# VHH binders against FERM domain-containing protein 4A (FRMD4A): the designs that were tried, part 17

Target 1, 303 residues: FERM domain-containing protein 4A (FRMD4A), of Homo sapiens (Human) (q9p2q2r20to322)
Amino acid sequence: RRCQVHLLDDRKLELLVQPKLLAKELLDLVASHFNLKEKEYFGIAFTDETGHLNWLQLDRRVLEHDFPKKSGPVVLYFCVRFYIESISYLKDNATIELFFLNAKSCIYKELIDVDSEVVFELASYILQEAKGDFSSNEVVRSDLKKLPALPTQALKEHPSLAYCEDRVIEHYKKLNGQTRGQAIVNYMSIVESLPTYGVHYYAVKDKQGIPWWLGLSYKGIFQYDYHDKVKPRKIFQWRQLENLYFREKKFSVEVHDPRRASVTRRTFGHSGIAVHTWYACPALIKSIWAMAISQHQFYLDRK

## First folded at step 6 (VHH)

Design q0 (from m01 with S102D; framework vhh_7uia_1)
Fold by ESMFold2-Fast, scan of step 6:
Structure q0 (fold): chain B 303 residues (1-303), chain A 127 residues (1-127)
Amino acid sequence: as target 1 above (303 residues)
Amino acid sequence: QLQLVETGGGLVKPGGSLRLSCVVSGFTFSSYAMAWVRQAPGKELEWVSSISGSGGSTYYEDSVKGRFTISTDNAKNTLYLQMSSLKPEDTAVYYCAKSEYDITYKVGGKTYYMDVWGQGTQVTVSS
């Protein structure tokens, strides 16, 4: 079957995927295009029939995943799946380049919440990385038409494109003399400091039907108010969790709570448990389950 | 009324094999995850193995991987634990347990959430 893999560098890899091809083999093929050694941070994602982001399971065949019934090629995205505190922990230039490309894509596609003034500063580093030092206002306006640096929401929040371009120019003029590598480091320092960076968000409901965001990352599991992805209402760090539970339409986490003696359920070893449960459609719960386990395994591998 | 009845325990020499059985009644067997949990003398309960309600996913404690096999027979409403290469450290009372959840993933793994479990069967591994 025809598959199209988006590679983060504006290239698309067109493939005829054979039924026996494993997802890990596809990842290896994509990684070879970047001479990428540190593959452990990356995955291949797709959007399912319900519109939710899913990830290929590396030990499964590519074509055993639930792709939408849409005609045409299967669309796949090579991107960062496992985030870290800083690119300073990365060893290879290829890995650093791909984290930068991934971050630019996430900002542009509005997958990370960011203030518009910060967006303009980030756009200036994109220009410094791609074009070097500021030369003229007209060159910048021309370059910004070719680079996906300004997300649609930032453009809509302001009176004109020219206003947004002027803000970027102000930031860009201050960067004179920075190398490409310095621009990348400065860009990533800002993006890494954003509260939503590195968190995979899933829309869930509690037992009363109240909507929440469930966030999954290398740090643990987080519950957010549906209107505030920035400050978590509940924090479950991996070291504090005992077990995760899956049922068709619900996902639960267990922490040991010495303040509670469970009167309705049996526990083994310790007295008292606290179980926190969220509900969603079966496809979304499966995605949450796979991501939670993968994030925990990544956490253990870095421990 | 929900019932789980464990059988198949006994005395076996190191390196030997035993098959434990758990007959279940009062619920739709294939709709719930099932587990084997054990308790050695003077120790807390230890999770051993789980199988999903669909039977497609199995999970094992690291110390028993490659030696124990969990399986189900839906027609007989029976859960099995095939134990091979038994060690003295496997000596314990083995309990059959039911979860309202289809799959359990161990993180810290010091507690185990179960809504029903049986009376247990004694497994003794000694010369």
Scores: ipSAE 0.513, ipTM 0.830, lowest interface PAE 0.5, mean pLDDT 86

Design q01 (from q0 with K98R; framework vhh_7uia_1)
Fold by ESMFold2-Fast, scan of step 6:
Structure q01 (fold): chain B 303 residues (1-303), chain A 127 residues (1-127)
Amino acid sequence: as target 1 above (303 residues)
Amino acid sequence: QLQLVETGGGLVKPGGSLRLSCVVSGFTFSSYAMAWVRQAPGKELEWVSSISGSGGSTYYEDSVKGRFTISTDNAKNTLYLQMSSLKPEDTAVYYCARSEYDITYKVGGKTYYMDVWGQGTQVTVSS
């Protein structure tokens, strides 16, 4: 079957995927296009029939996943799945390049919330990385029309496009003499400090039917107000969790409670306060389950 | 009122087999998952296997896959764990438990949220 893998450098890889091809083998094939050795941070994603982002399970066949019943090729996305505190922990330049491309895409697609002033500074590093030193205001305005550097939200918060361009130019002029690598490092330093960086968000409901965001990352599991993805209302670090629980339309976490040290095993059924539960459709709960386990395994591998 | 009684434990040599039974009273399996959880000497609790109430789906910890089989006999209100190719590492007290969840993934794994627990049955695998 025809599959189209969108790569982080805007290229598309057209493939005829055979029924026996494992997702791990597809990831290996995509990684070879970047001479990428540190594959453990990356995955291949797709949007399911319900519109939710899912990830290929590496030990399973590519075509065993529940793709939308649309005409044309299966659309897949090669991107970062497992985020770390800093790119300074990465060994290879190829890995650093891909984290940078992934971050640019996430900022532009508004998957990461960013103050507009920070966006203008980030845009200046994109220009420094792509074009080198500032030459003229005219060249910058031309380049900003071609590069996906300014997300729509940042543009609409200000009275004119010219204002936004002028702010970017002001930041860009200060970067004179920085190398491409320095621009990438400075860009990533800012993005890595953002509260929403590296968090996978899922729309869920509690037992009263109130909507929440459930965030999954290498740091743990987070519950956010539906209108605020920045400040978590509840934080469940991996070291604080005993178990994760799955049932068709609900996902639960069991937290360590020092008060339970003296209770019998028979009493655990009555410790409902130590278990936090969220509800969603079965497809979304399966996605949350797979991501939570994968994030915890990644956490253990990082030490 | 609600009670789980485990039997079938004992001493067995490596490579041997045992069948654990758990007789439940005060409820039926149709609305609950049932689980086997074990605790080896000096170790944390470990989830071993679960069977769903509604679908009869079975789930296993990786180290027991292919060696252990969980099943129910609804007419006898009994949960079973058929254990084969037993290893010294399988030595533990085995508990049956009622759960509202189909799958348990261990993070810290010191406790398990289960509605009702049995008293346990000792399995010892040694030469």
Scores: ipSAE 0.566, ipTM 0.839, lowest interface PAE 0.4, mean pLDDT 86

Design q05 (from q0 with T104L; framework vhh_7uia_1)
Fold by ESMFold2-Fast, scan of step 6:
Formats: sequence, C-alpha cells, structure tokens
Structure q05 (fold): chain B 303 residues (1-303), chain A 127 residues (1-127)
Amino acid sequence: as target 1 above (303 residues)
Amino acid sequence: QLQLVETGGGLVKPGGSLRLSCVVSGFTFSSYAMAWVRQAPGKELEWVSSISGSGGSTYYEDSVKGRFTISTDNAKNTLYLQMSSLKPEDTAVYYCAKSEYDILYKVGGKTYYMDVWGQGTQVTVSS
C-alpha cells in the first residue's frame, strides 16, 4: 500500500509499505534520513476517520492501524511524540534540529498557544536561523511570505499584516550577530516555557456531559476547562496515580485521596482512593489509552 | 445475580504448584477485565495478576512474573491462575475479582479497584 510520510523538514517520503512492515521499522527508515540516533522522542502520526491525531504502535504492523478510508496514499507524519523540559538534555545536534522544526510547525499550525506579543519575537528567531542577520525591511517582508512564521490567529489580533511585519523587524534588528545555534536555543527556551508545550490534548466529557480537555504528558494527566487549556483544574502527576482503567467509551484514573474513606467490602482496605472518569467515542478513548501508557513508560525510562 | 466462586487453594510445599479456578456467572465474561488479588495474614491487599476482557493483554506483579500464569476459558466462564515455584511468601487468601473495565494498567498501585469480588481461597506454602 502507498504511504506518504511528511517529514519535519517539509520533505515527503513516498513508500510502498508491505503488509508485514512493523511501525518500528518505518520509524527506523525515517530516522535514517536525518542520521537520527535519539529516536525515542519521535513517532509517526496519522489522522483517523474522526479527525483525531493517532500514533503508530511500534510493535504493530503499519497497515494494521485504522486509517481513513479515502482514495490515494496513507498520509503519515513524522514528529515529536515525547517532550522534555529542555533541549539542553538532548545529546545529538540532529535531535535538537528536529525539536526546533517540530516546535516551529506546532506554533504555525496553532497546536501550541502563544501570546501574540511573543509570536513576533519567535518569528525573528526563525529569520535569524534561516537567513542570518537583518539586511533590509523589504527582504524581511519577502522572507515572511515564504516562511510559515506567522500563525493566522496573530494576524487576526492585530490591525494589519504590515503591523505584524514591522513588529518582527523590530525584534529581528536586535538579534544581529547571533549564530544559527543560538537562535534555535533562544527560540526553544521561549517555546519550552509555554504552559501548553508538550501536552497532548483530548476532548472529553464527564458523566454529566460537561466538556473538558484531558491533557497527557511526561508529567502526568491533567484536566482543563474546555475554554482554558493553560491552567489545569485537576493535576494527576504519575507519582500520585495508582492505576489507569479502560472501557470502550470511558477512561478512568485512580488516585490516593485520604479524604475519601471507603468502608465497602468491594475495595478490601482501599480506603482513601478516588476514581476520576471521562467519556468519549471509542476511537478517541483508544487514542487516550495508548498515549497515557506511552507517556508513563517514557516517564519511567527518564526517572 | 453476579457470582464469582474460587476453588483450588490448599496446602503445598515450597517449590510446588497449584491451579486456582474462578467460575463466573451473571455477566458476559469476555467483556470485563478479571484479576487475582491476594491478602497475606496481617497485610494489606496485593494485586497479583490481571487479564483484559478481550484476552489479549496480561499483567503480573513483579514478584510473581515467570512463576504465575493467568488465563481464561470463555466457553466455561472460568478464570485460572496457574502457580508454580511457590514460596512461603505466596501464602495468602486469593480473591478472584471482576472490573467494570476491559483493560487495567498499573502505575503505582498495589492493587486494582474492582466492581465484584469472590469469597476467596486459602493458599498455604509451608514445609
């Protein structure tokens, strides 16, 4: 079957995937194009029939995943799946480059929330990394048309494109003399500080039908108000979690809660536990389950 | 209505083997995760092993890995725990339990929250 893997550097790999090919072998093939050693941070993603982002399970065959039933090649995306607090923990320059490319893509596609004032500073680092020092206003305006540096939301929040370009130029002029590597480090230090960085969000409902966001990361599981992805309402760090539970349309977490005493014979001395449950369609619950386990395993590997 | 009946416990010497059985009635066996949980004298409950309702996933406590095997026979509505290389530390009342969930995953927990519990069967490992 024809598959098209979108790479972080805007290239696309056209592949004829054989039925027995494992996802880990496809990841190895993609990683070879970048001379990438630190593969553990990356995955291969696809969008399912419901429009939700899913990830290939490395020990399963590529073609055993639930791809959309559309004509043409299976569309796959090579990107960061496991985020860390800072690129300073990465050992290989190839890994650092790919984290930077991934971050740029996430900001541009509005997958990471960023203050409009910060967007222009980030765009200036993109220019410094790609083009070097500021030369003229005309060159910047031309380059910004070619580079995906300004997300649509930033343009909506300001009076004109010219205004946005002028703000980028002001920031860019201040970066004179920075190396490509310094621009990447400075860009990443800003992006890594954003509250939504490294969190995978899933739209869920509680038992009363109230919508929430459920966030999954190496730090744990977080519950957010549907209109605020920044400040979690509930925080379940991995060290506080006892168990995770899966059912077709629901996902639950078990935590120790000394305020809740259970005297029922069903718990047999599990006094002081609480179970929190969220509901979604079966496809989304499966995605949440796979991501939660993967994030916990990643957490243990780094502990 | 819902019944879980454990059998197969007994007195066995260290290094011996036992097979515990749990016959289930009142629900669709293959739709719910099942577990074996034990309680040693004077100790809290300890999760031993679980199996998904789909039968595709099994999980074990580190102390029993390689020695115990959990399995199901859907036609007989029976959950099994095959125990080998038994140690004095395995002495406990063993409970069969049903989850309202299909798949269980251990993070930091000593045992799983279960919807229905059986009566228990005593396993004693001594010379």
Scores: ipSAE 0.612, ipTM 0.825, lowest interface PAE 0.4, mean pLDDT 87

Design q18 (from q0 with V107I; framework vhh_7uia_1)
Fold by ESMFold2-Fast, scan of step 6:
Structure q18 (fold): chain B 303 residues (1-303), chain A 127 residues (1-127)
Amino acid sequence: as target 1 above (303 residues)
Amino acid sequence: QLQLVETGGGLVKPGGSLRLSCVVSGFTFSSYAMAWVRQAPGKELEWVSSISGSGGSTYYEDSVKGRFTISTDNAKNTLYLQMSSLKPEDTAVYYCAKSEYDITYKIGGKTYYMDVWGQGTQVTVSS
């Protein structure tokens, strides 16, 4: 079957995938195009028929996954799956480059919530990385038309494009002398500090049918109000969790009940157990389960 | 209606073996995940092993890996725990448990939310 893998550098790989090809072999093939050694941070994603992002399971065949039933090639995306506190922990320039490209894509596609003034500062680092030092206002305005640096929301929040361009120019002028690598590091330092960076969000419901966002990352599991992805309402750090539970339409986490901590230490058995449960369709619960386990395993590998 | 009855416990010397059995009645246990959980006197519960409802996936506590084997016999509606190379630290009451969930992924594993518990069977490892 024909598959189209979208790469982080705007390239597309057209492939004829054989029925027996494993997802890990496809990842290896994609990684070879970047001379990428640190593959453990990356995955291959696709959108299901409901529009939700899913990830290929590396030990399974590519074509065993539930792709949308449409004519044409299967569309796949090579991107970062496992995020870390800082790119300073990365060993290879190729890995750093791909994290930077991934972050730019997430900001531009509005997958990460960010204030407009921060967007303008980030755009100045994009210009410094791509074009070097500021030369003239005219060159900047021309370059901003070619680079995906300013997301639509930032443009809509201000009275004119000229205003946005002028703010970017002010930031850009301050960057004279920065190398390409320094611009990447400074860009990533800002993006890594954003609350939504590195969190995978899933739309779920509680037992009463109230909608919530469930966030998964290397730090743990987070529950967000459906209208606020920034500030979690509940935080379940990996070290605080006892078990994860899976059943067709529900996912649960088990933690110690903080209100019973002192009592629990004096007894054995179930005293002090709290179980939090979220509901979704079976396909989404399977995605949550796979991501939660993968994020926890990634967390353990970093200890 | 739902009952789990554990048998096979007893006194055994270090390095010995025991096979625990859990006879399940009142439900088709192949539809549910099953677990073995133990408790030493005065200590908290410790998860030992789990098997998925399909019987395809098994999970073990690190301290028992390579020594214990969990299995099922659907025709006999029975869950087993084959224990080998037993140590004094394995001395505990062993409980069979049914889970409301198909799969349990252990993180801390100090406690387990289980739907139904058995009565327990005593395993004593002593010279």
Scores: ipSAE 0.574, ipTM 0.841, lowest interface PAE 0.3, mean pLDDT 86

Design q36 (from q0 with Y112L; framework vhh_7uia_1)
Fold by ESMFold2-Fast, scan of step 6:
Structure q36 (fold): chain B 303 residues (1-303), chain A 127 residues (1-127)
Amino acid sequence: as target 1 above (303 residues)
Amino acid sequence: QLQLVETGGGLVKPGGSLRLSCVVSGFTFSSYAMAWVRQAPGKELEWVSSISGSGGSTYYEDSVKGRFTISTDNAKNTLYLQMSSLKPEDTAVYYCAKSEYDITYKVGGKTLYMDVWGQGTQVTVSS
């Protein structure tokens, strides 16, 4: 079957996937195009029939995943799946480059919530990385039309495109003399500090049908108000979680909390437990389940 | 009308073996995660072992790893706990329990939420 893998550097890898090809072998093939050794941070994603982002399971065959029923090649995306506190923990320049490309894509596609003023500062580092030192206002305005540096929402929040460009120029002028590597490090330092960085968000509902965001990351599981992805309402760090539970249309987490222990059902272990449950369609619950387990395994592997 | 009935307990000498059985009724057996839990005299409840509803995943308490085996027979609607190399410390009432969930993934694994419990079967290991 024809597959098209979108790479982080805007290239597309076209290939004919045989029925026996494992997802881990496809990841190895894609990684070879970047001379990438630190493959553990990356995955291959696809959009399912319901429009939700899913990830290939590395120990399964590529073609055993639920791809949308449509004509044409299967569309796959090579990107960062497992985020860390800082790129300073990464060993190879190839890994750092790909984290930078991934972060730029996420900011531009508005997958990471970021204040527009921060966007202008980030855009200046993109210019410094791509073009070097500031030369003229005209060159910057031209470059910003060619580089995916300013997301649409940031442009809509301000009086004009010229205003946004002028803010970027102010930041860019301050960066004179920074190397490409320094610009990347400074860009990533800002992005890594953003509250939504590294969190995979899933739209869920509670028992009463109230919508929430469920966030999954290397730090744990987080519950957010549907209109506020920045400050979680509930935080479940991996060290606080006892078990995760799966049922077709629901996902639950069990934490030690004596204040919320059930009095109507038999429970055991240390004093008090609380079970928090969220509901979604079966496809989304399976996606949440796979991501939660993968994030926990990643967390354990880094201890 | 959900019911779990444990059998197979008894008196056994140290180093001996017993097989506990739990016959389930009132629900589709293979759709729910099942567990064995025990309570020794004067002590709190202790989780022993769990199996996913699909049967694909099994988990064990560290003190019983390599000595106990959890399994299911879907045709007989029966959960088993095969116990070998029994020690006096294994003396307890053993309970069969059902989760309302299909799969349980252990993170810290010090607690376990179960919605239906059996009546228990006594296992005594003594000389």
Scores: ipSAE 0.567, ipTM 0.835, lowest interface PAE 0.4, mean pLDDT 87

Design q45 (from q0 with Y101F; framework vhh_7uia_1)
Fold by ESMFold2-Fast, scan of step 6:
Structure q45 (fold): chain B 303 residues (1-303), chain A 127 residues (1-127)
Amino acid sequence: as target 1 above (303 residues)
Amino acid sequence: QLQLVETGGGLVKPGGSLRLSCVVSGFTFSSYAMAWVRQAPGKELEWVSSISGSGGSTYYEDSVKGRFTISTDNAKNTLYLQMSSLKPEDTAVYYCAKSEFDITYKVGGKTYYMDVWGQGTQVTVSS
């Protein structure tokens, strides 16, 4: 079957995938195009029939996943699945390059919420990495039309495009003499500090039908107001969780309730044990379940 | 139409052994977390042991560690609790419990949210 794997550098691989090909073998093939050794941070994603992002399970065959029933090639995306506190923990330049490309894509596609003034500073590092030192205002304005550096929302929040360009130029002039590598490190240090960085968001509802965002990362599970992805309303760190539970249309977490019982107490029912449940369609709950387990396993591997 | 039926209880002397069985009907239990829960006369329910469906990981209350062993037989759709070195403090009605969820994934695994389902089996440890 015909598959297109979209890479982080705007390239796509056209592949004829055989029925027996395992997802881990496809990941290995894609990684070889980047000379990538540290594959553990990356995955291959696809959009399911309901429009939600899903990830290939590495020990399963590629074609045994629930792809949309559309004519044409299966569309797949190579990207970062497991985020870390800092790229300073990465060993290889190839891994660092891909984390940078992934971050740029997430910012540009507005998958990460970021203040527009921070966007202008980030755009200056993109210019320094791609073009080197500032030369002239005209060259910057030309380059910003060609590079995906400024997301649409940031442009709409200011009086003019010229204002946005001038802010980028101010930041860019301060970077004179920085190497490509220094620009990447400085870009990533800013992006890594953003509240929404490294969080996978899923639209869910509680028992009363109230909409929430459920966030999953190496730090734990987070519940957000549907209109605010930045500040979590509830935080469930991995060390606080006892079990995760799955049923077709619901996902639950079991956590120690610090107001009622000690973690060492042996109890049943609701006393000393708090269970938080969220509801969604079966496809989305299955996606949440797979991501939550994968994030916890990644957390344990790093601990 | 879910049913859990506990058997194997009885009177035993301190230091003795018993094997409890829980026959499950109405579902295939290999994908569900299963637990043994006991209630001593005049006391609250106490969790004893759990086994996860997905990995067969086992967990025990501190007072029974090294003495009790939880296991499953998927072909017979049966949960077991092998009890050895029994003490008078183990005297209780023992209940088989199922999680209301299809799959359980252990994180800390010190406690489990379970439905108690069945009539129980009486274990009496007396000299």
Scores: ipSAE 0.569, ipTM 0.849, lowest interface PAE 0.3, mean pLDDT 85

Design q62 (from q0 with S52W; framework vhh_7uia_1)
Fold by ESMFold2-Fast, scan of step 6:
Structure q62 (fold): chain B 303 residues (1-303), chain A 127 residues (1-127)
Amino acid sequence: as target 1 above (303 residues)
Amino acid sequence: QLQLVETGGGLVKPGGSLRLSCVVSGFTFSSYAMAWVRQAPGKELEWVSSIWGSGGSTYYEDSVKGRFTISTDNAKNTLYLQMSSLKPEDTAVYYCAKSEYDITYKVGGKTYYMDVWGQGTQVTVSS
């Protein structure tokens, strides 16, 4: 079956995938194109029939995943799945380059919410990395038309395109003399500090039917107000969690809460336990379950 | 009124088989997940397997997949755990429990939130 793997450097791999091919073998093939050794941070994603992002399970065959019922090639995306506090913990330049390309894509596709003034500063680092030192206003305006540096939302929030370009130029002029590597490090330092960086968001509902975002990352599980992805309303760090529970349309977490005086006489183990539950369609709950377990395993591997 | 009573434990040699039974009273299998949970000497609780209703979806802890089979008999109000290819590591007290959940993933794993617990039955695997 024809598969198209979108790479982080704007290239596409056209492949005829055999039924026996394991997802880990596909990941190895993609990684070889970047001479990538630190593969543990990356995955291969696809959009399911409901429009939700899913990830290939490395020990399963590629073609055993629930792809959309569409004619044409299976569309796959090579990208970062497991985020870390800083690229300073990465060993290889190839890994750092791919984290940078992934971050640029996330900002441009508006998967990470960013204040427009921060966007303009980030765009200046993209220019410094891609083109080197500032030369002229005309060259910058030309380059910004070719580079995916300015998300549509940032452009709509300001009086004119010229205003946005002028703000980028102001930031860019201050970067004279920075190397490509320094521009990447400075870009990533800003992006890594953003509250939504590295969090996988899932739209869920509580028992009362109130909508929430459930966030999954190497730090734990987070519950956000549906209109505010920045400040979590509830934080469940991995060290605080006892168990995760799965049922077709619901996902639950168990945390030990010493402030809870009463427990049901039908529970076993320690007193003072609390269970928090969220609801979604079966496909979404399966995705949440897989991601939560994967994030916890990644957390344990780094501990 | 609502009770779970486990039987069928015992001493068996490695590679042997045992069938655990849990007689249920006061509710119907069609409305709940039923689980087997075990505790080895000096160890934390471990979820083993779950089944939804009579002959519904089944779920297993990775270490027991392919060796254990969970099933129900509605006519007898009984939950079973058929254990084959038993290992010394399977030595534990096995508990039958009523749950609202199909699968449990252990993070800290010191507790389990189950609605009803049985008394337990001892399984010992040794040469």
Scores: ipSAE 0.582, ipTM 0.851, lowest interface PAE 0.4, mean pLDDT 87

Design q77 (from q0, 19 letters changed; framework vhh_etentamig_d1)
Fold by ESMFold2-Fast, scan of step 6:
Structure q77 (fold): chain B 303 residues (1-303), chain A 127 residues (1-127)
Amino acid sequence: as target 1 above (303 residues)
Amino acid sequence: EVQLLESGGGLVQPGGSLRLSCAASGFTFSSYAMSWVRQAPGKGPEWVSGISGSGGSTYYADSVKGRFTISRDNSKNTLYLQMNSLRAEDTAVYYCAKSEYDITYKVGGKTYYMDVRGQGTLVTVSS
């Protein structure tokens, strides 16, 4: 079957996938296009029949996954799945460059909430990486029209495009003499500090039907108010968690909290244990379950 | 009203075998994962084994893996634990527990949460 893998550098890899091809073999093929050795941070994603983002299971065949019943090629996305506290832990320049491309895409598509002034500073590093040192105002304005550096929301928050361009120019002038690699590292240092960076968000409900965001990352599991993805209302670090529980329409976590006594639940021999439960459709709960386990395994592999 | 009733415990020599049963009522048995949990005299509770609602997935504590087998008969609303090669360290009260969940993933692995448990059945391994 025809598959189209979207690469982080806007290229597309078109393949005729045979029934026996394993997802790990497809990942290896994609990685070879970047001379990428540190494959453990990356995955191949797709959108299922219900519209939810899913990830290929590396030990299974590509075509054994629940793809939409749509005509045309299967659309797949090569991107970062496992984020880390700092790119300084990465060994290869190829890995660093792919994290940079992934981060640029996330900022431009407004998947990460970021202040406009920070956006302008980030855009200056994009210019330094792509074009080198500042030369003239006219060249910058031309380049900003060709590069996906300024997200639509940042442009709408200010009275003119010229104002946004002028702010980028001010930041860009300060970067004179930085190498391409230094610009990437400085860009990533800023993006890594953003509260929503590296968090996979899932829309869930509690037992009363109130909507929440559930966030999954290498740091643990987080619960956010539906209107605020920045500051979590509840934080469940991996070291605080005892068990994760799955049932068709619900996902639960069991956490150590000696200040909390279970009143409505029976805990076996402990009063300092609490269970938190969230509800969603079966397909979304399966996605949450797979991601939570994968994030915890990644956390353990890095200890 | 959920009810769980364990049976099959008793006195057995080291190296012997016992089969525990748990009769369940008051809920749709096949829709819930079930577990066995034990508590030895003077010690805290220890999760022993778990089984999915369909019976398709089974899980064991390292201390009993290869010696104990969990199974269920959904037509009879009954959970079983076959215990082979019993040791003095297996001496405990064994509890049947209903889970609200199909699958459990161990993160810390020290505690077992359960919605409801039975009254227990005593297993004594001694010569």
Scores: ipSAE 0.433, ipTM 0.791, lowest interface PAE 0.9, mean pLDDT 86

